# Designs tried in a protein design chat: miniprotein binders against q5gan3. Part 3

Target 1, 136 residues: q5gan3
Amino acid sequence: MDIKMQIGSRNFYTLSIDYPRVNYPKGFRGYCNGLMSYMRGKMQNSDCPKIHYVIHAPWKAIQKFCKYSDSFCENYNEYCTLTQDSLPITVCSLSHQQPPTSCYYNSTLTNQKLYLLCSRKYEADPIGIAGLYSGI

## First folded at step 3 (miniprotein)

Design JS4
Fold by ESMFold2-Fast, scan of step 3:
Structure JS4 (fold): chain B 136 residues (1-136), chain A 80 residues (1-80)
Amino acid sequence: as target 1 above (136 residues)
Amino acid sequence: SETIEIYVEFPDGREVKLRVSPDMTVRELIEEIARRTGIDPERIRLFFRGWELDPDKTLRELGVKDGDIIYVEIVEEGSE
């Protein structure tokens, strides 16, 4: 069986990129509740992540930011870059939990610059989001 | 009607390209994947952008477009 090259980028694309922003089937309590339920199932060691980001932009527009990734984010042990542009982002923030495994999220749409994690130095692919740039 | 090319990624990271109708249902797509792979269609679950695809919906209804990636989970028999 062949292993897909850039598995980190594919996982990031699946979990953190959604363009155009889709509507979930009826029965789900909003965008983030649907998305985060799936992510908890995939990320076996996560109870209820406090925050998750989803970018609503074409992959090619996001991918280009890692072409010049020359900074190293030591806290993540990955290369990183601050996006040149503000991007439409949904912030999924944990509102409350109901044991044993129920999580409820608020969905907030915003436009902000963000710190992208990149697979390597220069000519890399996006593999995650380190955080949003709040500025002063 | 138009056809679109989608990428289907399997749990082992293998990716295959399929030409499909956006007006086909997810159930029909599962059957096509089953035909091509030999996997029992009852064991195939499809996910798009972190969400399990409803078998009764069309790809167009679910926002699947040309070039998109759909992820496969294979459910083991008797596992719940």
Scores: ipSAE 0.000, ipTM 0.140, lowest interface PAE 16.0, mean pLDDT 73

Design P1
Fold by ESMFold2-Fast, scan of step 3:
Structure P1 (fold): chain B 136 residues (1-136), chain A 84 residues (1-84)
Amino acid sequence: as target 1 above (136 residues)
Amino acid sequence: SETKYEIRITGDPEQLKDALEEIRRLAEELGIKVEVRVTWEGDTYKIEIRFEGVSEDQAEQFLEEVRRIANKYGLKVEVKIEES
C-alpha cells in the first residue's frame, strides 16, 4: 500500500508537476510540444493522449489537498478531492497528429480549481488529475 | 446499528460543483462527516453523498438544507435511508 502510494506520487510528480514553469525548450514549438516530447521519453511507447494537465505549484502546496480526500471518483477507481485554491495549470490539448508518428499540442495556461486523484481516503498523496473545475 | 443516509444529486455539471461546495460547508457547520463519491462522464459527473452517526434531528436538518441547495441550483435530489 505504501509502495503503491510512492510509485503513483512519483509518476504524478514527474509527469504533471512543473514548478517553476520551464521555458520553452530551444527548437520546440511551444510549451506542450516540448513537455509531451520529454514525457514520451520517460513513459512506455504510447499513443498521443488527447489531453494532459500540468500544475505549476510547489509539491508541498499540492500534497496538502489530498489530506482531505474524502470523495471517491468512480471512473478512476481512486479517491479524489477538489482543490480549495485555484492553481496555475497548463492544459495540453491534442491539435492534430501527423500519421504515423508526430503529435502536435496546443498550450493553454489557466488558473482554476481542479479535482486531484489521491492515493487513499484522507492523509493521502496526489497521484493524478481527474478534471478541471471550469474546464480549459 | 446506526441509520445510514445516501444522497444522490444529478444535473448540470457546473451547478453540481457549486452545490457540492455549499453542501460540504453545511456539513462542516452541522458537524456531519460526509463521504462523497463522484462518477465522471466526460465533462459531467454525478455525486453521491453518504453519512451516518448523527441524530435524527441533525439528519433531517441536513437533508432539508441539501434539498434547498439542490433546488437553488436546479438539481435533482434522491435520498436513501437504511435503518438497522
Scores: ipSAE 0.000, ipTM 0.226, lowest interface PAE 14.9, mean pLDDT 75

Design P2
Fold by ESMFold2-Fast, scan of step 3:
Structure P2 (fold): chain B 136 residues (1-136), chain A 84 residues (1-84)
Amino acid sequence: as target 1 above (136 residues)
Amino acid sequence: SETKYEIRITGDPEQLKDALEEIRRLAEELGIKVEVRVYFEGDTWEIEIRFEGVSEDQAEQFLEEVRRIANKYGLKVEVKIEES
């Protein structure tokens, strides 16, 4: 369904791409607290996701990774691909919650390859992030 | 619950092809069924080897041998282990 896929990629663009990286005032207590407050407002969702990724790269560059999306990520029930190069990424990790719905996040800036979720096999649009490629 | 293993090997395409052939032979010898994916990154290739459904001892043996093979060919290797 083209409409569903277009909405998916638009949401991903709005919520997970931030380029150039925005600076939030100190009152927000860091990048992720500012961003996650914005995201929850846009989604009208009171839940505090445990982790959220933000890519700091131009959308056109990110779209190109899903051109060769021929792998399937069973855990996410979506097609996926590993980015060819490391990208600047902010990792927002949930630190703690306070009832009724306050969320507090740690912000970690890193440069890593990541697994992009793609709308279909080949010539697809990015719709999410499955995870970071990390060495042990 | 079954543990899932993911091995990433990055480097020169010619070295990677030779290493992959040796790794596949090793997997067959140890009775490990592997899934291999190849990612093209210009002059550098990256292969992803996934496997599951083996004992911890078999997995450790396989991972140790894969690291040795990667080192032999001057390749970078990264391992991810996820327990279900």
Scores: ipSAE 0.000, ipTM 0.072, lowest interface PAE 20.2, mean pLDDT 74

Design P3
Fold by ESMFold2-Fast, scan of step 3:
Order: structure tokens, then C-alpha cells, then sequence
Structure P3 (fold): chain B 136 residues (1-136), chain A 88 residues (1-88)
């Protein structure tokens, strides 16, 4: 990973890109339970996010979508674009939580186009996922 | 034809996706080459999508037929339509 990357791009790469998919330690009952536990531990955040997306594609394949961002996602105050191609994604959806700190997730593998957040309008880096395009 | 047409359709992304696929199929059936640009806005928890469809090089009759069918499709999906015509 390049230290010259902006903080937003580095965090996105670390938390939302997993290629090839990494096996998590024994004792976790699914991909998302392992990933979300690891992520919360690293961030020292006790919140149980309702949803989290992970892309299973090489960084270069994702980065190309931010060459030109012709849209602005007002809620995120960031530039954004709809990917031209469907990408392999794991959707981590909160199933239930046991207060104060235990979160349990369902893991769903899918191939979908997504709304990608980009660091600037031209020649940008990906910094997040605003949502998935409903492609049915 | 020197006349250029631009259709702007806005609304809910799920409904707009289905409408756009129907419009693309219609354009193909009528032999009209279209350029499509999609602009996405996310505000609060609501997605708004704007689709711009541009075309030229067709007869006035073909253009009128296409525009009428696009308006019908948009109305079917509860979408807003704006049409701009630039005549040379």
C-alpha cells in the first residue's frame, strides 16, 4: 500500500477491499462476523453498523472508475460515480445485537454495480461506497 | 437532420432503471442511436437519478414518434420528463 494515498482512500482500501478474500480465525461463524469484529476492534468503535460492503476486486480495477466523476453525492459531500461494471461484493447485514458490544452479521455474496465515492472530480481515488445499484 | 434532441428524465432510481431499459430497447427498435448520461444525487436517505438522452440525425417524424413513446414510458413509471430541441 502506498503511504502517499490520502487517508480516505487508505481507510477505504483497508476496510472495504478484500482481494482475494481472506480467511478469518477459527471460531467465527461466517465471513462478516470475522471481518466486522476485526474492523470494530481496530477502530475501537462499539457501534454495530447496519450494513457494510466489501469489494473483492484488485485496487486498480476499482480505481479506474474514479477517473471521471460526473456526479456529486450531496449526503456524503463527495463526488461519486456509478460503476460501469458489476463487481463481486460481500454485503454484511446486521442480523441482531446483544448489548452493549456484540454484533452478529449475515454474509451475502453478490455481483452488482455500485455507487462509488471519489476523492475529487478528475483522476481521483475511491474513498467509499454510497450504495448498491438495484440491478433486478 | 441538423436538429438535436435532449431528453432529461428524473426520479426514483429503481423506477428509472426499468424505464431506461425500456427506452433503450425502443431506440434500438426504431434504429435511433442515443447517447445516455446518468447523474446520481444522494440526499439524506433518498436517491435521485437524472438521465440525459441525446440524439440527432433522424427525421422529424421519427423524432416525434420516439419522444411520444418516451413520454408514455415515463408516465407509466411516474417519472418527470423535460425535452430540449435545438434547431439549426
Amino acid sequence: as target 1 above (136 residues)
Amino acid sequence: SETKYEIRITGDPEQLKDALEEIRRLAEELGIKVEVRVTIYFEGDTWTVEIEIRFEGVSEDQAEQFLEEVRRIANKYGLKVEVKIEES
Scores: ipSAE 0.000, ipTM 0.097, lowest interface PAE 18.7, mean pLDDT 73

Design P4
Fold by ESMFold2-Fast, scan of step 3:
Structure P4 (fold): chain B 136 residues (1-136), chain A 84 residues (1-84)
Amino acid sequence: as target 1 above (136 residues)
Amino acid sequence: SETKYEIRITGDPEQLKDALEEIRRLAEELGIKVEVRVEWYDGEFTIEIRFEGVSEDQAEQFLEEVRRIANKYGLKVEVKIEES
């Protein structure tokens, strides 16, 4: 196991996995505002991302999707796989930003298949989310 | 009678997130269903973990491991037990 793969997987686990889903007090103005406020407190002087995904499933269940990464996602330069199951996901979308440090997010809870980024083709660890599956 | 447990963990936000993920994994491995809530007060984050419906021995094991995890991350832990 490489240190780089361990760090990438750990960051993904910390920033994008929340199971069971945390309940934030009313003063936080919704799930995403609570989460992003917490994350900004952790990451001093960070930007407000336009979109952030959070998966509400056990780490071991998510990790299994990267046992065989069936595709390579050119735009991310990483291996990737489409989850076979729909997962509970919160989509945090930036609604309004007031400089220098205020960010306001909309929270959308959905069940979707997603494109998961994996550290390598076989026996890999999850390192990110490329996007949600569009099956219109 | 069913006993209700409430754990409050307070400290540095960076350490809290890591500790919470380790605690959630532990709860899953022990088959304990937990409810998690985050509170912010006076510039400090507090994680509140609630659970019930487990044996006394199972609860004691979980609480001991939670204290170990909190200590490892330099966090303060407080436990409230409601017997009923």
Scores: ipSAE 0.000, ipTM 0.140, lowest interface PAE 19.2, mean pLDDT 73

Design RC1
Fold by ESMFold2-Fast, scan of step 3:
Structure RC1 (fold): chain B 136 residues (1-136), chain A 100 residues (1-100)
Amino acid sequence: as target 1 above (136 residues)
Amino acid sequence: SPEELKRQGDEAFRSGRLEDAVRLFTEAISKKPDDARLYSDRAEVLMEMGEFERALQDAETAVRLQPEWPKAHLRLAYALFALGRYEEALKAWQRALELS
């Protein structure tokens, strides 16, 4: 089934694009723990999101998908499009949390098509990920 | 002692020393092979390492040793989910909920 996520309309590049994929020191206990710890430090929100997606492709390659948005995603109140190509993606899934301070994530690397949220119908910029394409 | 080795393993895991954590939990298991907690803890480290089949084996052992322990069934659910065995993962998750 499709996994949905909420993201801010800004910061998509900062929070969801990582190319080339960064190596985090062993002390971070894996890719997602390193990334999510860094992101939490930048955000006021101390919440642990249940899922987060990261695309490992250059911005220009991702931006091309929002040149024309075929669809409108009512749930997000945004234009959206399905990428025509599979992209390398890390899925960060919340494993457990120890309130108030600790979030622990599993990291899963995959190559999938995804639903991009676009800022407008034509000549737009990617602003988020609605979910991964799935036939199940 | 097994308890001291477990404590050291927990500390190694929190510090991101995953290989050290596995080694310490393995030593503790050799001294106390019937302690479900040790298998549960090692399974979590193995999950972080992406060693999903090994994590599954430990989770199955924890469930066998302590079948009424919700955490053991959660370990099993996560390992099965990571391996793409979704129906089995769902059943293990439901069992964990029933026991909690």
Scores: ipSAE 0.000, ipTM 0.093, lowest interface PAE 17.3, mean pLDDT 76

Design RC2
Fold by ESMFold2-Fast, scan of step 3:
Structure RC2 (fold): chain B 136 residues (1-136), chain A 100 residues (1-100)
Amino acid sequence: as target 1 above (136 residues)
Amino acid sequence: SPEELKRQGDEAFRSGRLEDAVRLFTEAISKKPDDARLYSDRAEVLMEMGEFERALQDAETAVRLQPEWPKAHWRLALALYALGREEEAIKAFQRALELS
């Protein structure tokens, strides 16, 4: 199949897409703590991100939203689109940390539309999440 | 037979009889100590019981017996994380993803 050419789309696929959603045993203190432990090894920085979004849907379903990006998000200098469908999303919010090793997160599972960043205007790949749709 | 003991262990685990599941997997292991699946299954039960050090030992054994099995590396990552060994857990998660 067609290879994802942008580094951004490969990172987004690896770090922000988790489908089907992985189950972590009770010892992990919730989904986000398990996931973020894994994610820290993939990121260049060892900092604890304040917030991270994870989509629980197949890549092909997410990629469809970037077939035509209907706007440009100046603050990100990227094309962007609002997903027409609500998606199952986990929001990982940093609760506290013990530098340099441990980050502790709250997990919130929701079903919402989101603003997706796309690599270009036409036939693009998703490269990030600008934010969740708040209904405003 | 090891296979029948494994089946009974799986059934015990699904019904919440955690101590019985450990006993059955332990007996299966005594009959077939080179079967990575048995250590993986016992590690899962031990994790549910909060016996993280024992789960780690079994996960390490599963990885040693079948180094290219993604599930074994997931078991290892989960046990390491439960023990607060976060950097080692991250490496095991990365390896599991690579093999998937």
Scores: ipSAE 0.000, ipTM 0.184, lowest interface PAE 12.2, mean pLDDT 77

Design RC3
Fold by ESMFold2-Fast, scan of step 3:
Structure RC3 (fold): chain B 136 residues (1-136), chain A 100 residues (1-100)
Amino acid sequence: as target 1 above (136 residues)
Amino acid sequence: SPEELKRQGDEAFRSGRLEDAVRLFTEAISKKPDDARLYSDRAEVLMEMGEFERALQDAETAVRLQPEWPKAHYRLAEALWALGRFEEALEAYERAIELS
């Protein structure tokens, strides 16, 4: 339980939080290609996910949203919460891939509310992103 | 045995006993200093402890002992990223992907 929480939060922090937003060298072919190379390496068993989200906010600001994580997201089998504020987010969308190793991504900056996955009900830590809030 | 000490270290790490895990892996390393797996495992524990420079040293040792082991390069990349050495970290992650 506590171990799962610690590992999940660490992975989320490493893979989906980037603040201040890093400038990758030109040779890395843009922000998402640089980050996704890192992410795939970090998650040895990951393939080319179609979409990945990156939040550009300090961890403490994101962590606070899971303090009131009282909803359950059944699709993820985890507790979740909608962020009260819009956050700066990069959306990495898969453009093309050359199996097995190469994935190529487009980078899109947006400012949206999102659904955070939380390690437990109340006083929890963020462990993932369920999706972006559409406002419809 | 080094293998039993490694098993106990893995168990300590899973149980959140980080200091015990470091001690057990350190004892295993003393008995089998050429086993890249032990340095890789200790580096992961050190990362969880926030001991990033020590984790980097162990990851570098794992890569030196087993240069074609993808996991060793993942450990290296993780420690480099934690230390703010992002360009070197990306190179290490790309190398790990290339080897897998």
Scores: ipSAE 0.000, ipTM 0.173, lowest interface PAE 12.5, mean pLDDT 79

Design RC4
Fold by ESMFold2-Fast, scan of step 3:
Structure RC4 (fold): chain B 136 residues (1-136), chain A 100 residues (1-100)
Amino acid sequence: as target 1 above (136 residues)
Amino acid sequence: SPEELKRQGDEAFRSGRLEDAVRLFTEAISKKPDDARLYSDRAEVLMEMGEFERALQDAETAVRLQPEWPKAHLRLAEALEALGRLEEAWKALFRAYLLS
């Protein structure tokens, strides 16, 4: 087991995969406010990320996209692939913040193809999302 | 009654009588098999006994019976972690947090 792949894949699974999608969190005003507060606590990070993506698909389906990761995404210094299928995705976008303690997010549910970051060129594990495919 | 059996099971568990606690929760479950609390309680005792696979089964049952109950997902996370299924455990812990 590659320790780097294990850690990156674990973090991605925990923070960016939610399947089946949890219903609206009862203690929060919106899905993303609950998820993003959990992420900050889990990572011991007071930063308010401007955007975060959550995929609502089973892990095995996501893993299959990194089986053949022919591209290298220079900006991320990681291998990457465009998903063949559109996936249900929640986009968490920062609406306002009161640093360092409070971040407020909008939750948008979409169905789109996305760019996955993969741990290596072939037979890899997903480790992140580079972005959404936004058209042609 | 199932409630009295649950109370006795809770007392047995606090007293360290783990086998007695399992027996009492099992009797309560036989009388009220749709009560997620009983599976959650038995899972806790099974965890203390090192019976991780049995604890996982009970935690999964508690989640199935009450999918929006944070404690059920916490029980699931604890059993999965004990079995070395860490990715699944972290997911269950996250769900418990979102539901609370």
Scores: ipSAE 0.012, ipTM 0.295, lowest interface PAE 9.0, mean pLDDT 80

Design RC5
Fold by ESMFold2-Fast, scan of step 3:
Parts: structure tokens; sequence; C-alpha cells
Structure RC5 (fold): chain B 136 residues (1-136), chain A 100 residues (1-100)
């Protein structure tokens, strides 16, 4: 992939996009625990995020949703858009934690539209996920 | 035949007979050791069994036999994640995406 992105978009790509995905989630039961451990490894003693999303679609397809992102999501202080298509998504949900640093996650697959955070109003890059259309 | 053994291994895996699936893929590999698909299939079963180091070895073999096959790099990434080797896993995920 030729990825010419801002830092926020690069982090989003590495932590929230996984494509193609074949024969999963059956093949990797520890997926969310592995991913969330990697994310927290860069900040010791961080809180356990309650939820994290991973999209299973090619970057170019996701990037196109931010072409016209003129809605503003005030709670994220970012521009946002609802994806036109349902996307395959893994939801990592915090099940329990043991202070100071241990977090344990459940993994769920779903296929639905999501609210995508975009780096600017038009011709933007995806930088995060605000939530799923159905809510989680 | 290796193809028939692979089909039987696929059926065993789908029916939850994980040890049978490994045995059948292992026999198929003995007859066709250069078929990356067989190592990929056995790696999937080994991941389901929690045999992460053995799954990594098979995934590495599949990548070596077919370096431009996206599936092989996904098998590699998942085994690396299971083993806590996160930076190598994300490099493999990026490579799989580049190839797909």
Amino acid sequence: as target 1 above (136 residues)
Amino acid sequence: SPEELKRQGDEAFRSGRLEDAVRLFTEAISKKPDDARLYSDRAEVLMEMGEFERALQDAETAVRLQPEWPEAHFRLAWALLALGRHEEAYKALQRAEELS
C-alpha cells in the first residue's frame, strides 16, 4: 500500500484496520488481548479502554468515506461521516481488569455501518472510529 | 492423494476434529511438501488448538514457499500476535494488505 498519511491516520491503519481477513475469528481466540496489549505497551500504566474497533476492509475503500466529511462530531472534536456501506468489524470489549496494568477483552464480529472520524472537512484521511451504527 | 487428504483435513477441521485435521494435513504435507496451502491449513488448525509456536513454523513455511500469497502473511501475523511478538505481527499484516 502507498500510504501518504498524517500520524493519526498511520496509527489508525496499524491499530484499527486488518484486511484481508480469512477464516477469522475462529483461528485466533486471543486477537483482542494481543492487539490491546500492543497498543498499551507504548504507555505503561494506562487505563484499559472499554472498547476498540477493527475494520476488515482495504485502506483505499475506507479512505474514500472521508472524501466529504462535513459533519462534525463535537464529542471527538473531529469531522466525521457515516459509512455508506456496512463493513466487517471486530469489536474488542473490556470484560475485566486487574490493576495496575492487566486488561482482558472479549472479541465479537459484526457487519454494520460505522461513524468514521476524518482528519479534516474534505479530502480527508480516516483517523478513528466514533462508534457503530447500531451502538455498542 | 495429497488433494484427497487435504479435503479430508478440511472436513475434519469443519467438524471440530482438530487432532484428525492435523494428522491428515501432516500426511498430505509428507506427500507434497512444497504446497504452501497445506501448511496454511495446518497452521489454522494449530491456532485453534492453541499450538502457537507450531502454527508460526507452518506460517513461516507457507510464506517461504509463496512469498506473495496474502493468506500466508495473515497466518504469520496471527501466530506472531498469539506469541506476543506484536511489532513483527503488524509488519506481517501490512505486507498481507499490500499483496491483497
Scores: ipSAE 0.000, ipTM 0.147, lowest interface PAE 11.2, mean pLDDT 74

Design RG1
Fold by ESMFold2-Fast, scan of step 3:
Structure RG1 (fold): chain B 136 residues (1-136), chain A 100 residues (1-100)
Amino acid sequence: as target 1 above (136 residues)
Amino acid sequence: SPEELERQGYEAFESGRLEDAVRLFTEAISKKPDDAELYSDRALVLMWMGEFERALQDAETAVRLQPEWPEAHLNLAYALEFLGRHEEAEKARQRAEELS
């Protein structure tokens, strides 16, 4: 497997898949605040991303969607596909920031179809999420 | 009580007073040194502070105290990834999935 594709899938697995969903103990600010702190450090970026998606499904269930990745998403310069199944997803959305660079996120758990980015045309691996399906 | 200190630690964390949260969880741990959840709590706060090596120590302690707790293994994986220890992080993630 190409090293670039291997790295892309590894990063996607680490940053955008959490199955089973990790539990943050009672009294904490909740799921997204912890996860987004982890993600910012992993990306080596201290900025507060406005939105992040996390899929709560096993890798094998997600990987199957890139088997027929025959569409090209020009905005991302990557191949892509719409998942046939709805998946459990947490949406982390930025609520506010506090100086110097502290981020506060809201967590929304939903069950949606999504646009998945794939490493190549056909027989590919997932490398990202382009967005949620809204009935386009 | 350790329970009151833990509650205050959560409040401090939620209000963004991370140093206070660490201090409060540390006091709670001194009273209940075998409580895996307290180490997990402090590890999460330390990760927020960018204190990844200290977070790793606490995550390892939580796993040692409750080896079948899947969330402890996932927290361990987070700390390992931030330290660039990718192979060990992947093993911890796989272990968390197995336990779940």
Scores: ipSAE 0.012, ipTM 0.198, lowest interface PAE 8.4, mean pLDDT 75

Design RG2
Fold by ESMFold2-Fast, scan of step 3:
Structure RG2 (fold): chain B 136 residues (1-136), chain A 100 residues (1-100)
Amino acid sequence: as target 1 above (136 residues)
Amino acid sequence: SPEELLRQGWEAFRSGRLEDAVRLFTEAISKKPDDAELYSNRAYVLMEMGEFERALQDAETAVRLQPEWPEAHLELALALEWLGRHEEAEKARQRAEELS
């Protein structure tokens, strides 16, 4: 797969896109615990994020949603768009932590529309997830 | 560069190409043999592959190179746990907590 991406898109691709979904060994205690341990190790950070989203779709399918960003998400200081299609997503939600090192996550597989952060208004790359669409 | 090899290794890992990830991290290590992060990254991929003895060797190397890095001790704990060495794994987890 040949990908040329900016730093923000590269990080998003590495940490938030997993297709096809990898299968973590049982010692990691489930998908999200495996993934979140990997992320913390990679970032060399003891922070336990409350929520992390992972999209299980090809990069090209996700990238198409940032062709035109119809909104600006002030809270993130980034352009954003609601995906037109529901996507398979794993939601990693912090269950409990034993500070400062141990984080324990629940994993929920769902199929949802989501708010993508895009690097610019037109012909952009995805750089993050602002949240899931609740149907409101 | 070692930094580019590290990036490619993680991309290979995310793509399910575990053998490629190990190869790329191994090449990066050959260029920077005292970089604890590279051994930690290779250990993680080796554990995904079920190569627990090799993962333990790399995790031990990462701890030796950077003994105050909490994440290296967590990696060591995971490798020990997979090998059934529960008491040593708990000591490594405790050490990681002390360093955080």
Scores: ipSAE 0.000, ipTM 0.140, lowest interface PAE 13.5, mean pLDDT 75

Design RG3
Fold by ESMFold2-Fast, scan of step 3:
Structure RG3 (fold): chain B 136 residues (1-136), chain A 100 residues (1-100)
Amino acid sequence: as target 1 above (136 residues)
Amino acid sequence: SPEELYEQGLEAFWSGRLEDAVRLFTEAISKKPDDAELYSARAWVLMEMGEFERALQDAETAVRLQPEWPKAHLDLAFALEALGRHEEAEKARQRAEELS
């Protein structure tokens, strides 16, 4: 497999997959504040992302959705697919920040379908989350 | 309490007060030395400071205390990669994958 695809899938696994869901100590002030503290370290970046999604399912359960990744998400310049199954997801949304680098997040647990970004057309690996499916 | 020190350490980390964060997590660890999450938190502050050898020691401790925690193995992999220990980092990433 191409090294770019391996790197993308590995980053997705480390930053967006958490199964079983970790229980951060109360000092983290909830799941997202704990997780986002880790992400800041890993990204080598002090920016506060406004939203981040985490899937609480085994890698193999998530990987299968990119087997038939035949849609293209233009705004991400990547292939994508709708998961077809609702998955347990934590949504981390930025509530406020204090200069220079303090970030505070709300944690929302939900079960819903999502759009996965896939490394290529067909037989691909997940590399990100484009967004949540809102139904109609 | 160790929980209050942990909370203060996170506030310091988010505020960019990295030396204060290390001090607060070190105090928390002294009161609760078997808490893998405290070592993991201090390792990330140390990584942000460029203190990769010290971060590795804390990541190794977190893995030893909670060997089935996937994030501990990912923390270990990140510290090993920062030190140029690529093969050991890959093994740690594979272990995290196996645990998830």
Scores: ipSAE 0.005, ipTM 0.176, lowest interface PAE 11.6, mean pLDDT 75

Design RG4
Fold by ESMFold2-Fast, scan of step 3:
Structure RG4 (fold): chain B 136 residues (1-136), chain A 100 residues (1-100)
Amino acid sequence: as target 1 above (136 residues)
Amino acid sequence: SPEELERQGFEAFYSGRLEDAVRLFTEAISKKPDDARLYSSRAFVLMDMGEFERALQDAETAVRLQPEWPYAHLELAWALEALGRHEEAEKARQRAEELS
C-alpha cells in the first residue's frame, strides 16, 4: 500500500512546486495571494499558515535530490536531504488575516538551498519542504 | 470581469464556501471558456465537495486545453483515483511526472 506516499507527493507537487512561475491577474495583489487562495482548501485549517515555500523548478530536477535520501529528520518523522544546488524559491509570508474570509501574503523571490522531505530512504520522492538553508 | 470573478471564486474557496466558489468559477468560465486554469480551479473545489464525476470532467477539459501543464494531469489522476479507476490514475500521474 502506497497511499500515504501518493498523497504526500501529490500535495507537495500541487502546493509547493510552480514551474514555470505563474503570472496571476493584478486583482490578486501579488503572486502569493493568488497561489494561497487557490490552495486554501488543501490546508483545511482555520488559521493561515505564517510561511509557505514554493519551488520554481521542474519535478525531475527536484525528485533527483531524494535519490540519496539517507538522513532521517526526527522532528518531521521523515527522511530528508539538503539540496546540492540553490533553487529559485518564492517565500510567502503572512502579512495579515481577516478570518474567515482571507489571508494576505507578501511574496519574496530568492535563490537558495533547502531541506527536502523524502518519502523513504533512497530512491524516494519529495513530499515536503522542511526549511531553507541558512548557510552556517 | 473574468479576473474579478476568478478572484472572488478563490476568496469563496479560501473561506470554505465551496458552492459559491463553483458558481463564481462557472461564471468566469462562461467569459473565458478556453482558460484551462479556471477548469482546474473548479475541479479542485469539486474534489473537496466529493463531486468526483464533475471534477473528472473539468480535469479532462483542463488537460485538453493545456496538455503540457503537469498540474492538470495530477488533478486528472486525483479524480480518477477517487472514482476507483486506479490504472488510469497511475498513467495520468506518470504523464504529469514526464511533463515536469
Scores: ipSAE 0.006, ipTM 0.227, lowest interface PAE 10.5, mean pLDDT 76

Design RG5
Fold by ESMFold2-Fast, scan of step 3:
Structure RG5 (fold): chain B 136 residues (1-136), chain A 100 residues (1-100)
Amino acid sequence: as target 1 above (136 residues)
Amino acid sequence: SPEELKRQGWEAFESGRLEDAVRLFTEAISKKPDDAYLYSDRAAVLMYMGEFERALQDAETAVRLQPEWPEAHLYLAEALELLGRHEEAEKARQRAEELS
C-alpha cells in the first residue's frame, strides 16, 4: 500500500473505491450486498447506512481532484471539492434492514459529478464523498 | 430435497430471516455434504450476518470440495478479507483469476 495515505484516506480507498468493478459471487445477491458485507467486516460493526457511494476509477484519477480543495463543507467539517468530471459510481441504497444482523441494498450504477471530501486544503488525499452533484 | 431446501434458504434470506436461512442450508448440507455450492451459499449468509470465522470454514470447505471452481476461491477471498487477512485474500483472488 501507499504508506503516505492517512487513515481516513486508506479507509476511503478500501471502502469507497473499486476499480475495476468487482463481480461478487451470486450468493451475495448483488454488488452492494457483497460490498456492504465487506464494509461491516472491515469496520467491525453492523450499522446499516442508508446510502453508500463507490467510485469506479483509479486512485490517481480521484486523488487529482484534491490537489487544491479550498472549499469547506461545514456539515462534514472537512475541505471539499466538486470533481468537475463525471465518474462512474455505484449508489448503494438501503432497501430493507434487520439490525443488528443484516442490511439489504439496491445497486444503481450511474455517471455523476460528486463532492469529494479532502484531508486538507493543498495536496490532499480523498477521504470521503459528501454527495452527488444535483443528481440525488 | 437438497434443491428444495436450498431454494427455501434463499427465500428466507430475501425475507430477512437469516437464522432460518442458515438452518435451511445446514439441513441441505446434511443431505448432500459433498456439494460445494451449499457451503458457498451458507458462507454468503454467514458473511452477511458478520459471522466471518464460520464463513471462512465454509468457504474453505467449498474450495476443498471443488478446487477448480473459480467462484469458490472468490468466497474464500471475501471471508479472508473480512477477517483482515489481506495477503491470503489476494492469493485466493489470484487463484480465481487463474482458473477462469
Scores: ipSAE 0.006, ipTM 0.229, lowest interface PAE 10.5, mean pLDDT 76

